VH-VL binders against q8ixk2r445to577. Designs and how they scored, part 105

Target 1, 133 residues: q8ixk2r445to577
Amino acid sequence: FFGMLQNKGLTDYCFDYNPPDENQIVGHQVILYLCHGMGQNQFFEYTSQKEIRYNTHQPEGCIAVEAGMDTLIMHLCEETAPENQKFILQEDGSLFHEQSKKCVQAARKESSDSFVPLLRDCTNSDHQKWFFK
Key: E = the ipSAE of ESMFold2; O = the ipSAE of OpenDDE; V2 = 0.75 times the mean of E and O plus 0.25 times the DockQ between their complexes.

## First folded at step 5 (VH-VL)

Design g11 (framework fv_zigakibart)
Fold by ESMFold2-Fast, scan of step 5:
Structure g11 (fold): chain C 133 residues (1-133), chain A 119 residues (1-119), chain B 107 residues (1-107)
Amino acid sequence: as target 1 above (133 residues)
Amino acid sequence: QVQLVQSGAEVKKPGASVKVSCKASGYTFTRYYMHWVRQAPGQGLEWMGYINPNSGGTKYNEKFKGKATMTSDTSASTAYMELSSLRSDDTAVYYCAREKYGDYYFDYWGQGTTVTVSS
Amino acid sequence: DIVMTQSPSTLSASVGDRVTITCRASQDISNYLAWYQQKPGKAPKLLISAASTLQSGVPSRFSGSGSGTEFTLTISSLQPDDFATYFCQQYYSYPYTFGQGTKLEIK
């Protein structure tokens, strides 16, 4: 599947990534932003290797979570996906990060009105349920 | 210091086109969405749409589709908004406004460009 | 589209007065509301974001409150520099929409 990765609980928000320029695609945090339906910075692909790929720029980026962290960061995709880049999209819409044993949740940044996807303990919250639009 | 400097006032005849510029300085131009907001004489503010200078992607308010075209020039750190087939009711002040990515409100505004359409 | 309605449309007040401006959204926008001040011939200036967060450099006499559908901008002790038009804006969903404005005039 591919498209805009939208949150069930935070219904108007989608995964979004805006790198500083076309040659600097990695190292920045993935955010949640109002879904605009145009693809662009909100177009992602979920692969059979359990990657969430950002295909808007070349080289392709893959979402990863560094050990001990809870933020989703853009990395370069590898020929063989490392464990920190693997997410299991489950039947209920939960997005499970196997290496950390946590789920991706739509969450508010501390001291900010901005939203970001973060790793949290898995719950049955709609804020942890995602779908491609 | 962040600055948005817009082009000067324009007086146009009905049927003409006008292109308003907004030159950004003091920050990385490609990191922030640029929005355009219209204000008719003595009236309120209307959101027209935005351009993402990093991708060139745009989102328009349905009301302004087919009337306004947004573009940007990253080498000049300048955003543009063109109005086509001008009518008298396009007379307004047009503002550019910066939205910090991930923060959705407008933290900096250009000084405005007055566009007057009269025969 | 989310409709933003301000009350009152015009307000006459004197220096030193406490003034209150209300903004209502046609649907729940959480706290995704900004307040702007516009003086004649000038661009709008951001005063408050996230319904209640005062922007740097804005005098402390300004405050915002509310969530959901009802929001308030308060000026605790009106100064001459505060006579202007005030606009609320929702940034919860596209298209972004503004209230019609409240013109604060000298009584």
Scores: ipSAE 0.029, ipTM 0.659, lowest interface PAE 5.9, mean pLDDT 88

Design g12 (framework fv_zigakibart; at its last look DockQ between E and O 0.24; V2 from the best seeds 0.00; counts 0 for: pae E 8.5 > 2)
Fold by OpenDDE, look of step 6:
Structure g12 (fold): chain C 133 residues (1-133), chain A 119 residues (1-119), chain B 107 residues (1-107)
Amino acid sequence: as target 1 above (133 residues)
Amino acid sequence: QVQLVQSGAEVKKPGASVKVSCKASGYTFTDYYMHWVRQAPGQGLEWMGYINPNSGGTKYNEKFKGKATMTSDTSASTAYMELSSLRSDDTAVYYCAREKYGDYYFDYWGQGTTVTVSS
Amino acid sequence: DIVMTQSPSTLSASVGDRVTITCRASQDISNYLAWYQQKPGKAPKLLISAASTLQSGVPSRFSGSGSGTEFTLTISSLQPDDFATYFCQQYYSYPYTFGQGTKLEIK
C-alpha cells in the first residue's frame, strides 16, 4: 500500500511529513495536515516489513515510536525493521503499533490547533481508522 | 469511583478575588487534564481553560486570560482556579471537569461552585 | 471562535415521544462533538462523544448522529428522567464552545 494515508474520522486529513532539511529527514514528528496530494510530504508506503516508509528522500525514513512516547517520529529505515517501527494496518483500518500495543489515533496536539497522530488505547473510533488513497 | 468535589459557595464584593478548589479522587490525578467551565445564571456553558496537573501546563480561553488563574497541587490531588478583579458579570457557577488526555470532552464534573459578586 | 447553535431552544414533549435536538456548528468540526445532559442544580452529564458514541451507562434510547456542521441528538422514547437541558460541545479547536442549550420540558 502506498499514497496518502488518510484518517477516516478526521475527514480530509492525512499523514504529513515535511522536514526542515531535505538532507536530514529524521528526528521530526509526523503530523496530520489537509490532504492535498500535490507534494511528496504526504506520500507514504506500508511495506512487507510492517514499516510506514517515507521514501521520497534518500536515505529512506521509517516512522518510529520512541520509548515512553506517544508520538510518531521519523527514523532511518534499517535492513531489518526494528520493533519500534512495526505497525499492522488491519482490515478494519486500524493502525496497530506492535511494541506499544496501541493504535494510532488522529488527535489535536496539546495547546495547539494542529493535528497529529498519537498512540492511544485501541478503540472502535473512526479517528483510529486509516486508509491509503 | 471517580469524584470531583469542589469548594463551597462564595460571596464577594466587586474588585475582590476568589479561589475555587476541586479535589479529585478515585483516579490518578496527574493522568488527566482538569478543565474549568463557567455557567452564568440562566445561561449556557463557557469553557475557561485547562491545566495539566502533571506538567503544570495551562491553556486559557482568551476571554478569561487575566481573569482566571489555574493551578494544581498533585500532593493533594486538587485543582484550583482563582478569579481576580471580580465583577458582577463574574457571577456564575464554576465547574471543574476531567478530560482524559486526547479526548477533549469531559467525562466527569464537579458539583459546581457558585460565585456571587454583588455590592 | 466556533459558534454552536442549538434548536430548538425549548422543546415540550410527552413521555413516550420521539424527540430530536439539533446542533449546528459555524464551521466543519468533523465529528468532534459531545452531548451533555444537565438537570437543575446539577452538573452536566456526558451522554455522547465523537458525535455518535454512547457513553457507558447511558440508556440506549439516546443516540447521536451527524458530521461536519449538522448534528442531532435523538431520544427514541422519552422517559420521565429525560426532562432536562441538553448541550452540545465542539472540541475541534480552541476555545471549546457549547451550544446555548435545549430545555426539554414536559408538555
Scores: ipSAE 0.018, ipTM 0.714, lowest interface PAE 4.9, mean pLDDT 93
Fold by ESMFold2, look of step 6:
Structure g12 (fold): chain C 133 residues (1-133), chain A 119 residues (1-119), chain B 107 residues (1-107)
Amino acid sequence: as target 1 above (133 residues)
Amino acid sequence: QVQLVQSGAEVKKPGASVKVSCKASGYTFTDYYMHWVRQAPGQGLEWMGYINPNSGGTKYNEKFKGKATMTSDTSASTAYMELSSLRSDDTAVYYCAREKYGDYYFDYWGQGTTVTVSS
Amino acid sequence: DIVMTQSPSTLSASVGDRVTITCRASQDISNYLAWYQQKPGKAPKLLISAASTLQSGVPSRFSGSGSGTEFTLTISSLQPDDFATYFCQQYYSYPYTFGQGTKLEIK
């Protein structure tokens, strides 16, 4: 699947990636931003390897979760998807991170007014439901 | 573990102001939005607004904009709400409520502060 | 503003009864719905979030269902401790709004 990955609960918010340096796309956090579809910051591909790819630039980025962390960080994609880059987009819209056994949830980042996707215990919350538009 | 302890009951005359406090304990105060909700006698609950205690940023229900002012003191882990130009229909119980981190509903509430406005 | 309408306003029931309280939203709020219990002189207590997610420490006789515009709170077998007023609240968009409440009384 390809497009804007939207949150069902935090309506009109999408995955967004805007690294401060286009030549250094690795190591920055994925955020949530109002869906607009302009530019290339909000377009992601969900692959058969269960990756969420930011592939509108080279080298390609894949969303990952580093050990012990709850944030979604951009890594380089690899030929075989590492376990920390595998997400299951389930029929009910939940986005399950296999390695951690947690779900991606729309949340506030720390004490800021910005929103980010974070790993949390899986619940029925629409904040944990996602779909491509 | 988490506790929100509010200031005591207030009796005021019309035209006065009142400042209600909500002291937080058992968690990091600046990590959570604090909301205010009122309940008039025999009535339901009304959301008044919130403060982000880290930034001082606020959002008000338009019904209470100009009536309520929300502030906080991070060194005292205390949120405040001031009501100005009190009228008899401002008589209510005022609650502080903590927003669940990473969600939007209220997981802990203060015990409430009764404000009575009478001549 | 999103109007939340509860029914019934008052419900008389006996210990052991199954009761259902309905909350309707004036527009689609997905599952951004919480249920609170309030006893006289006390603050509201969160029972259910996300329309159906039971909070820890809340007895399993409480359950919630619904999505979109219609939601229900069910108590499968009333206990003496359950006589209280129940409120629904939408947290879909600001301003957050509450239903007018359902007072559950001893028959």
Scores: ipSAE 0.007, ipTM 0.605, lowest interface PAE 8.5, mean pLDDT 88
Fold by ESMFold2-Fast, scan of step 5:
Structure g12 (fold): chain C 133 residues (1-133), chain A 119 residues (1-119), chain B 107 residues (1-107)
Amino acid sequence: as target 1 above (133 residues)
Amino acid sequence: QVQLVQSGAEVKKPGASVKVSCKASGYTFTDYYMHWVRQAPGQGLEWMGYINPNSGGTKYNEKFKGKATMTSDTSASTAYMELSSLRSDDTAVYYCAREKYGDYYFDYWGQGTTVTVSS
Amino acid sequence: DIVMTQSPSTLSASVGDRVTITCRASQDISNYLAWYQQKPGKAPKLLISAASTLQSGVPSRFSGSGSGTEFTLTISSLQPDDFATYFCQQYYSYPYTFGQGTKLEIK
């Protein structure tokens, strides 16, 4: 699967990654932004290693969650995906983070009015349902 | 201190093109989307589109596709908006306005550039 | 496109008055609404984001409320500096759209 990763509950919002500097593609938080339909910073690939890859830039980035954190951040991809970079896209649209046993949810960022994907306890909420467009 | 400084007023004949600039200072240019908003004389505000200075990617209001072209120069911290095939109804004040990526609203605006199209 | 309708189009008031301006969206926009103030010959200035979040440097007499389709901007005690045109803007969906504006003038 590849394309724009869109939320079922926030129907106009997509995963989005726009690092401040092309040379610093890692370490920043993935956000949700209005879907623009152009790919670019909203283009992600779901791989056979259960990675969510951002490969429109070099070096390629992979979404990860550090132990004890709830935010999705961009890391460098590795030949063998580490556990903190593995997400199971389930049949119901849930995006399950294997290492933490939590689900990715569209949620309001605490310090701003923007939406971000965060790890939360798994529920059947539409805000935890994702699909590639 | 954040500033968005736009180029000066332009008077053009029908059929001409005009390119408005918006020079940013006081912040990291690539951290913010640059939007363009139009205001016809005595009228309200109309969103034209944005450019992502980090990627060069653009999103246009369908109404302005084919009329407006947005570009940016990261090394100069400047955004541009070009209007082609000018007609009298393109007469308006054109504003650049920044959005902190992910916030959607416009926290700083340029002073505006008046474009007048007359024969 | 989401249509934003403001009322009234013109409002006359005196210094010290409490005034309320209403903005209605043609569909649910949650709280994704901003309010701007524009003085003649000047660029708009952001007052409020997310329907109710007052921006830094904006006087506390300004407040916003509402969610969904009905929103209000209130000025609790009008000052001379507040006579201006006010615009609401939805940023829930593309294209972003503005209300037609409410001109607040001296009575």
Scores: ipSAE 0.131, ipTM 0.749, lowest interface PAE 4.3, mean pLDDT 89
ESMFold2 (binder alone), look of step 6: mean pLDDT 93; pTM 0.943

Design g13 (framework fv_zigakibart; at its last look DockQ between E and O 0.44; V2 from the best seeds 0.00; counts 0 for: pae E 6.8 > 2)
Fold by ESMFold2, look of step 6:
Structure g13 (fold): chain C 133 residues (1-133), chain A 119 residues (1-119), chain B 107 residues (1-107)
Amino acid sequence: as target 1 above (133 residues)
Amino acid sequence: QVQLVQSGAEVKKPGASVKVSCKASGYTFTGYAMHWVRQAPGQGLEWMGYINPNSGGTKYNEKFKGKATMTSDTSASTAYMELSSLRSDDTAVYYCAREKYGDYYFDYWGQGTTVTVSS
Amino acid sequence: DIVMTQSPSTLSASVGDRVTITCRASQDISNYLAWYQQKPGKAPKLLISAASTLQSGVPSRFSGSGSGTEFTLTISSLQPDDFATYFCQQYYSYPYTFGQGTKLEIK
């Protein structure tokens, strides 16, 4: 699957990655922003290794969760996907992070003006449901 | 660089309709949501809703459902808001405003369009 | 809907004064609050986002503070250009809502 990764509950919002330096994509947080379809900041690929790849930069970035954290951060992709970069996109739309055993949820960030994907205990909330468009 | 230029003032009779335009320049039109905000004479600001110019998707404040219709023309980089079945309490200045990318507040505003409804 | 309540509705002050304007939200909105300045016949101008982030080109005499339900806009030393109406706005959830405004007048 590839394209815009959209939230069911927070409608019209998609995964977005906008690093301030296009040559330094590692270490910044993934956000949610209105889906605009331009492909630069909102184009992601879900791979057979269960990676969520950011395809607008070389080398490619992969979404990861660092130990003890609930935020989604960009790392470099590796030939064999590390455990912290593996997400299962279920048939019901839930996005499960294998290592932490938590689900990705759309949330408003308490310290900023943005919506962000965060890891939370898995529920049936539409804010934990995602699909590619 | 960024500019939002709105259509001119309108005077209408009750029951008529009006379509306000907001022409954008200096940025990629389809990459930013366009919001509409009204201000009745001597009153505060009231959020009406937005359009996503890329998809045509809209979100309306419940107070304006059935009154306002928001559209856009991507080839003209122009957003539109149509008000139907005008009443005297629709008299207001109507602003378009661009949502700041990644932040959700309004960084650029059009100059406003005065719509006057009088019988 | 989240109700934003500003106080005072009108504030009279002199050039050089320090003034504060308060804005209260009917529920916790974290820091998703903006302040706008509006002069007669003009569109609103963004001053502050995220409760405290000063926008580029806005004089440093403007500052904002607060989180949760209580927020303030402070002008440390009023200048003639500052006499205007000020609005707060929450952008935490739809529908976005504004305070009723505070008109800052001479005298």
Scores: ipSAE 0.048, ipTM 0.666, lowest interface PAE 6.8, mean pLDDT 88
Fold by ESMFold2-Fast, scan of step 5:
Structure g13 (fold): chain C 133 residues (1-133), chain A 119 residues (1-119), chain B 107 residues (1-107)
Amino acid sequence: as target 1 above (133 residues)
Amino acid sequence: QVQLVQSGAEVKKPGASVKVSCKASGYTFTGYAMHWVRQAPGQGLEWMGYINPNSGGTKYNEKFKGKATMTSDTSASTAYMELSSLRSDDTAVYYCAREKYGDYYFDYWGQGTTVTVSS
Amino acid sequence: DIVMTQSPSTLSASVGDRVTITCRASQDISNYLAWYQQKPGKAPKLLISAASTLQSGVPSRFSGSGSGTEFTLTISSLQPDDFATYFCQQYYSYPYTFGQGTKLEIK
């Protein structure tokens, strides 16, 4: 699968990676932002190694879970995907992070109306359901 | 360079409708949310809502639900805001404003459209 | 709704003065605050975002500070071009709300 990774519950929002400096592509948090349909910062690939890969810039980035945190950050992709970069996209649309045993949820940043994907206990909420568009 | 150019002033009678346009240039229209803000005489600025030009998805300030309708035409790079059932207290300058990508504040504003509702 | 209150509503000052405008939010908005300048007959112009980030092309005499509920806009040495109305805006939660504005007039 590839395309814009959109949330079922937060219906107009997509995974988005917009680092402040093109020369430092890794280490920043993945956000959710209004879907614009153009690919670019919102274009991701789900690979056979269960990676969510960002190929818009070089070097290629892979979404990873920050150590000790529930935030999703961009890391360098590796030849063999490490456990912190593996997500299972399930039939019901859940995006399950194997290492933590948690699900990716569309969530508020600081209780605001700005949004980020965070790891949360798995529920059957539409805010934990994702699809490629 | 980024520009938002709004339609000209309107004078309407109570009960009429008015449709204000905001033509965008200098950037990819579908990449940025477009917001509408009014400035009434003797009152402060009031946020009306936004439209995502890509999806047509909207969010309205509850006060304007059923009163304002926001639409967009991606081929023309133009956003619209229509007010129905005009009353004298709808007299205001109406602005379109572009949301800064990923940051939510307004980085560019249209020049404003004065709507006067009088008998 | 989050209520934004500016103080003062009108401020008279002379060229060269240090001017401070205050903005208060009715609840914690972190640093999700912008400052805009509006000159007579013109559209608002963004000056400062995220409470303290000066926008490109805005003179360095402008600065913003604060977080949570209390914010300030400072002009360190007032210039003739600065006489205008200033307003703050929270973009923490919908509906977005603005202060009532502070009109900066020649003394």
Scores: ipSAE 0.735, ipTM 0.907, lowest interface PAE 1.2, mean pLDDT 92
Fold by OpenDDE, look of step 6:
Structure g13 (fold): chain C 133 residues (1-133), chain A 119 residues (1-119), chain B 107 residues (1-107)
Amino acid sequence: as target 1 above (133 residues)
Amino acid sequence: QVQLVQSGAEVKKPGASVKVSCKASGYTFTGYAMHWVRQAPGQGLEWMGYINPNSGGTKYNEKFKGKATMTSDTSASTAYMELSSLRSDDTAVYYCAREKYGDYYFDYWGQGTTVTVSS
Amino acid sequence: DIVMTQSPSTLSASVGDRVTITCRASQDISNYLAWYQQKPGKAPKLLISAASTLQSGVPSRFSGSGSGTEFTLTISSLQPDDFATYFCQQYYSYPYTFGQGTKLEIK
């Protein structure tokens, strides 16, 4: 699967990654933003290694969850996907992080009217449902 | 160079409708939300809402629900805003404004369209 | 809705003066505050975002500061081109709202 990764509950919002420096794409937080068709900041791929890959830049980035965190952070992809980069996009649309055993949920960014994907206990909420478009 | 060019001034009677256009160029039209802001004579700026040209999704200021309808034509890179049931207090300059990517302030503006409602 | 209140509404100053305009939010908006300059018959022009980030091409004599509920726009040495109306805007939450404006006129 590849393309824009959209949230079902938070209509019209997609995974978005826009690092301040295009030459330093690692270490920043993945956010949610209005879905657009530019095919850059919102183009992701779900790979056979269970990665969510940001492959519009070289080297390629992979979404990771750092220890003790609930945010999605961009790391470099590795030859063998590390445990903190493994996700399962389930048939029901839930995006499950294997290591934390939590689901990715569209949530309001603290102290703003913007949104971010965060790890939360898995529920049947549409805010935890995702699909590629 | 990013440019937003709006349609010309309009003079309408109360009860009529008007449709303002905003033609975008110099960037990927579908990649940025287009907002509308009005300014009554001698008054401040008032946010009306936005449209996502990619999906057609809209969000309106509650004050303008039922008053303003925002649409877009991606093939023409043009955003539209229609005002219905015009009243005298709808008299204002209407601006289209591009949202800065990833942020919610406006980096480029149209030149404005004056809509005058008078009997 | 978040109310943005600017002060003063009108300000008379001379070239070379140091000018400060204040914008107050009815609630905490963190640093989600932008400043615009508008001249008669023209669209607003973005000057500052995130309360203090000067936009490209904007003279360095402009600066912004503040967070939470109190914000200021400062022009260190007023130039003839700076006489205009200035607006603040919060983009903390919908609906986005603007201050009523501060008209900076020549003394």
Scores: ipSAE 0.278, ipTM 0.778, lowest interface PAE 1.8, mean pLDDT 93
ESMFold2 (binder alone), look of step 6: mean pLDDT 93; pTM 0.945

Design g14 (framework fv_zigakibart)
Fold by ESMFold2-Fast, scan of step 5:
Structure g14 (fold): chain C 133 residues (1-133), chain A 119 residues (1-119), chain B 107 residues (1-107)
Amino acid sequence: as target 1 above (133 residues)
Amino acid sequence: QVQLVQSGAEVKKPGASVKVSCKASGYTFTGYWMHWVRQAPGQGLEWMGYINPNSGGTKYNEKFKGKATMTSDTSASTAYMELSSLRSDDTAVYYCAREKYGDYYFDYWGQGTTVTVSS
Amino acid sequence: DIVMTQSPSTLSASVGDRVTITCRASQDISNYLAWYQQKPGKAPKLLISAASTLQSGVPSRFSGSGSGTEFTLTISSLQPDDFATYFCQQYYSYPYTFGQGTKLEIK
């Protein structure tokens, strides 16, 4: 499925990716922003390989977490998804990053008023529950 | 140093259009969203919408859909806001204001452009 | 749309006074509230974000508090440079909305 990936706890917030150069999508952190319904920077696809893809331009980006990190970064998609790009969207809405054994949580960005998705120990918090709309 | 420099005051007749510019300097233009806010004489601030200069994507306050058009020119580091079918109640000071990606509030504002609509 | 209501609309005070301005949201906005200062003929200037986070370069006499629907901006000891109009803004949801403004005048 595909669409805007929205947080259950922060009900007006969606996954958002706005790279500094629209033609160079890699290396920047994914954030959360007020859902605007325009697609583009908030439009993601969840694939059968358990990827979260940013398909708004080419080449396609895939959300990844580097070993030892807790931030979600945009990488180039590969023909076979590497383990750091695999997220399991569970029935309860949790988004589980299997390689790290952690869940994606909506969290406040340090020194600002914005939110970002971060890896945290899995809990039953609504801030760790996501759905496509 | 960060600066947002807006175009000069305009006087227009009802039914005309006006295009206000906002030239950015001192930072990477495509790294920040540009919002437009107006202030009618003696009144408060009213959010009109924003443009993402990197993608050209826009979001409008429903009140301004079909009325305002926001564009940007990345090579000139300039954002534009055009108002069509001007009415007397469009008389206001129009501000551009930047938002750091994901920060929601406005850290730098242009000096404002006064638009007067009269007949 | 979320309606932001400020009180008072006009406040007269003297240098050295403690001044409190209030802002009420028509719905719960958590702490997604900013305060701006606007001097006559000038653009607004950001003072406070997230209801209580003082921006760099803003004097420590300014403070913000509140969450949910009720917020306050306090100036602990009013200085001549503080006579201005103050606006609150919610950034919880689109469209962004502002209070009507509180004009702080010399008594």
Scores: ipSAE 0.007, ipTM 0.539, lowest interface PAE 11.3, mean pLDDT 85

Design g15 (framework fv_zigakibart)
Fold by ESMFold2-Fast, scan of step 5:
Structure g15 (fold): chain C 133 residues (1-133), chain A 119 residues (1-119), chain B 107 residues (1-107)
Amino acid sequence: as target 1 above (133 residues)
Amino acid sequence: QVQLVQSGAEVKKPGASVKVSCKASGYTFTGYFMHWVRQAPGQGLEWMGYINPNSGGTKYNEKFKGKATMTSDTSASTAYMELSSLRSDDTAVYYCAREKYGDYYFDYWGQGTTVTVSS
Amino acid sequence: DIVMTQSPSTLSASVGDRVTITCRASQDISNYLAWYQQKPGKAPKLLISAASTLQSGVPSRFSGSGSGTEFTLTISSLQPDDFATYFCQQYYSYPYTFGQGTKLEIK
């Protein structure tokens, strides 16, 4: 699957990555932003290796969660996907992070009105349901 | 002390529009979403939508798309909800309610604004 | 839309009674359920969030339980100040929806 990765519960919001420097695409947090339908900074690919790739630049970025953290950050993709970059997109729309055994949830960023995807205990909440549009 | 203070009662004729205000105090206005909920006489609560005062972004219940318009004025710490093309079945008490920090439920409510539509 | 159904619609009780109000969701909402109290002519007041989390300043006689599709609000020893209408609300999915309300009145 590829396209804009939209939340079922937080209906108008999509995965969004807009790095400050287009020549330095890694190291920043993935956010949620109003879906604009133009691809660009909201265009992602879900791969057969269970990666969520940021496809608008080269080298490609891959979403990862560092040990002990709950935030999704952009790393460089590797030839063999490391465990911290593997997400299972389940039939019900859940994004299950295999290494932590947690699910990606749409949540408000602390101290702001910005929304971000965070790892949380898995529930059947629509805020944990995602689909490509 | 968090307070949400709404504008006074309105009586309107069918086809008119009405704009209800909700003035916030006691917290950082741009840090919380503001929701609107209505209650027809003797009836239950109906969610209309919300506005993010920081961005101006809105989310509407499908029933109110094209009918309600939500706006905010950050310098005045005030949220607004305007209803157009009023009908008698828009007669209700309209509440503003603050969404609790990342939890999506309503921890503080305005006192309500009664809107009566009759001829 | 998720439909929230409360039972009973009206409940008659006496001071000191233990009362229970039930709320059912038409689909699984996990624990994304709030309870509100509304007195005549007043705005709703939040009592419980996340199905079971009692809000600060709410008397300990109030408690909530449940997950998934069935939830309950319990008042362990009814006081005169508790006669009001109670609403459940799901915040699992948009649009947010409320139960029809349970009117708790004096027996």
Scores: ipSAE 0.007, ipTM 0.565, lowest interface PAE 10.7, mean pLDDT 86

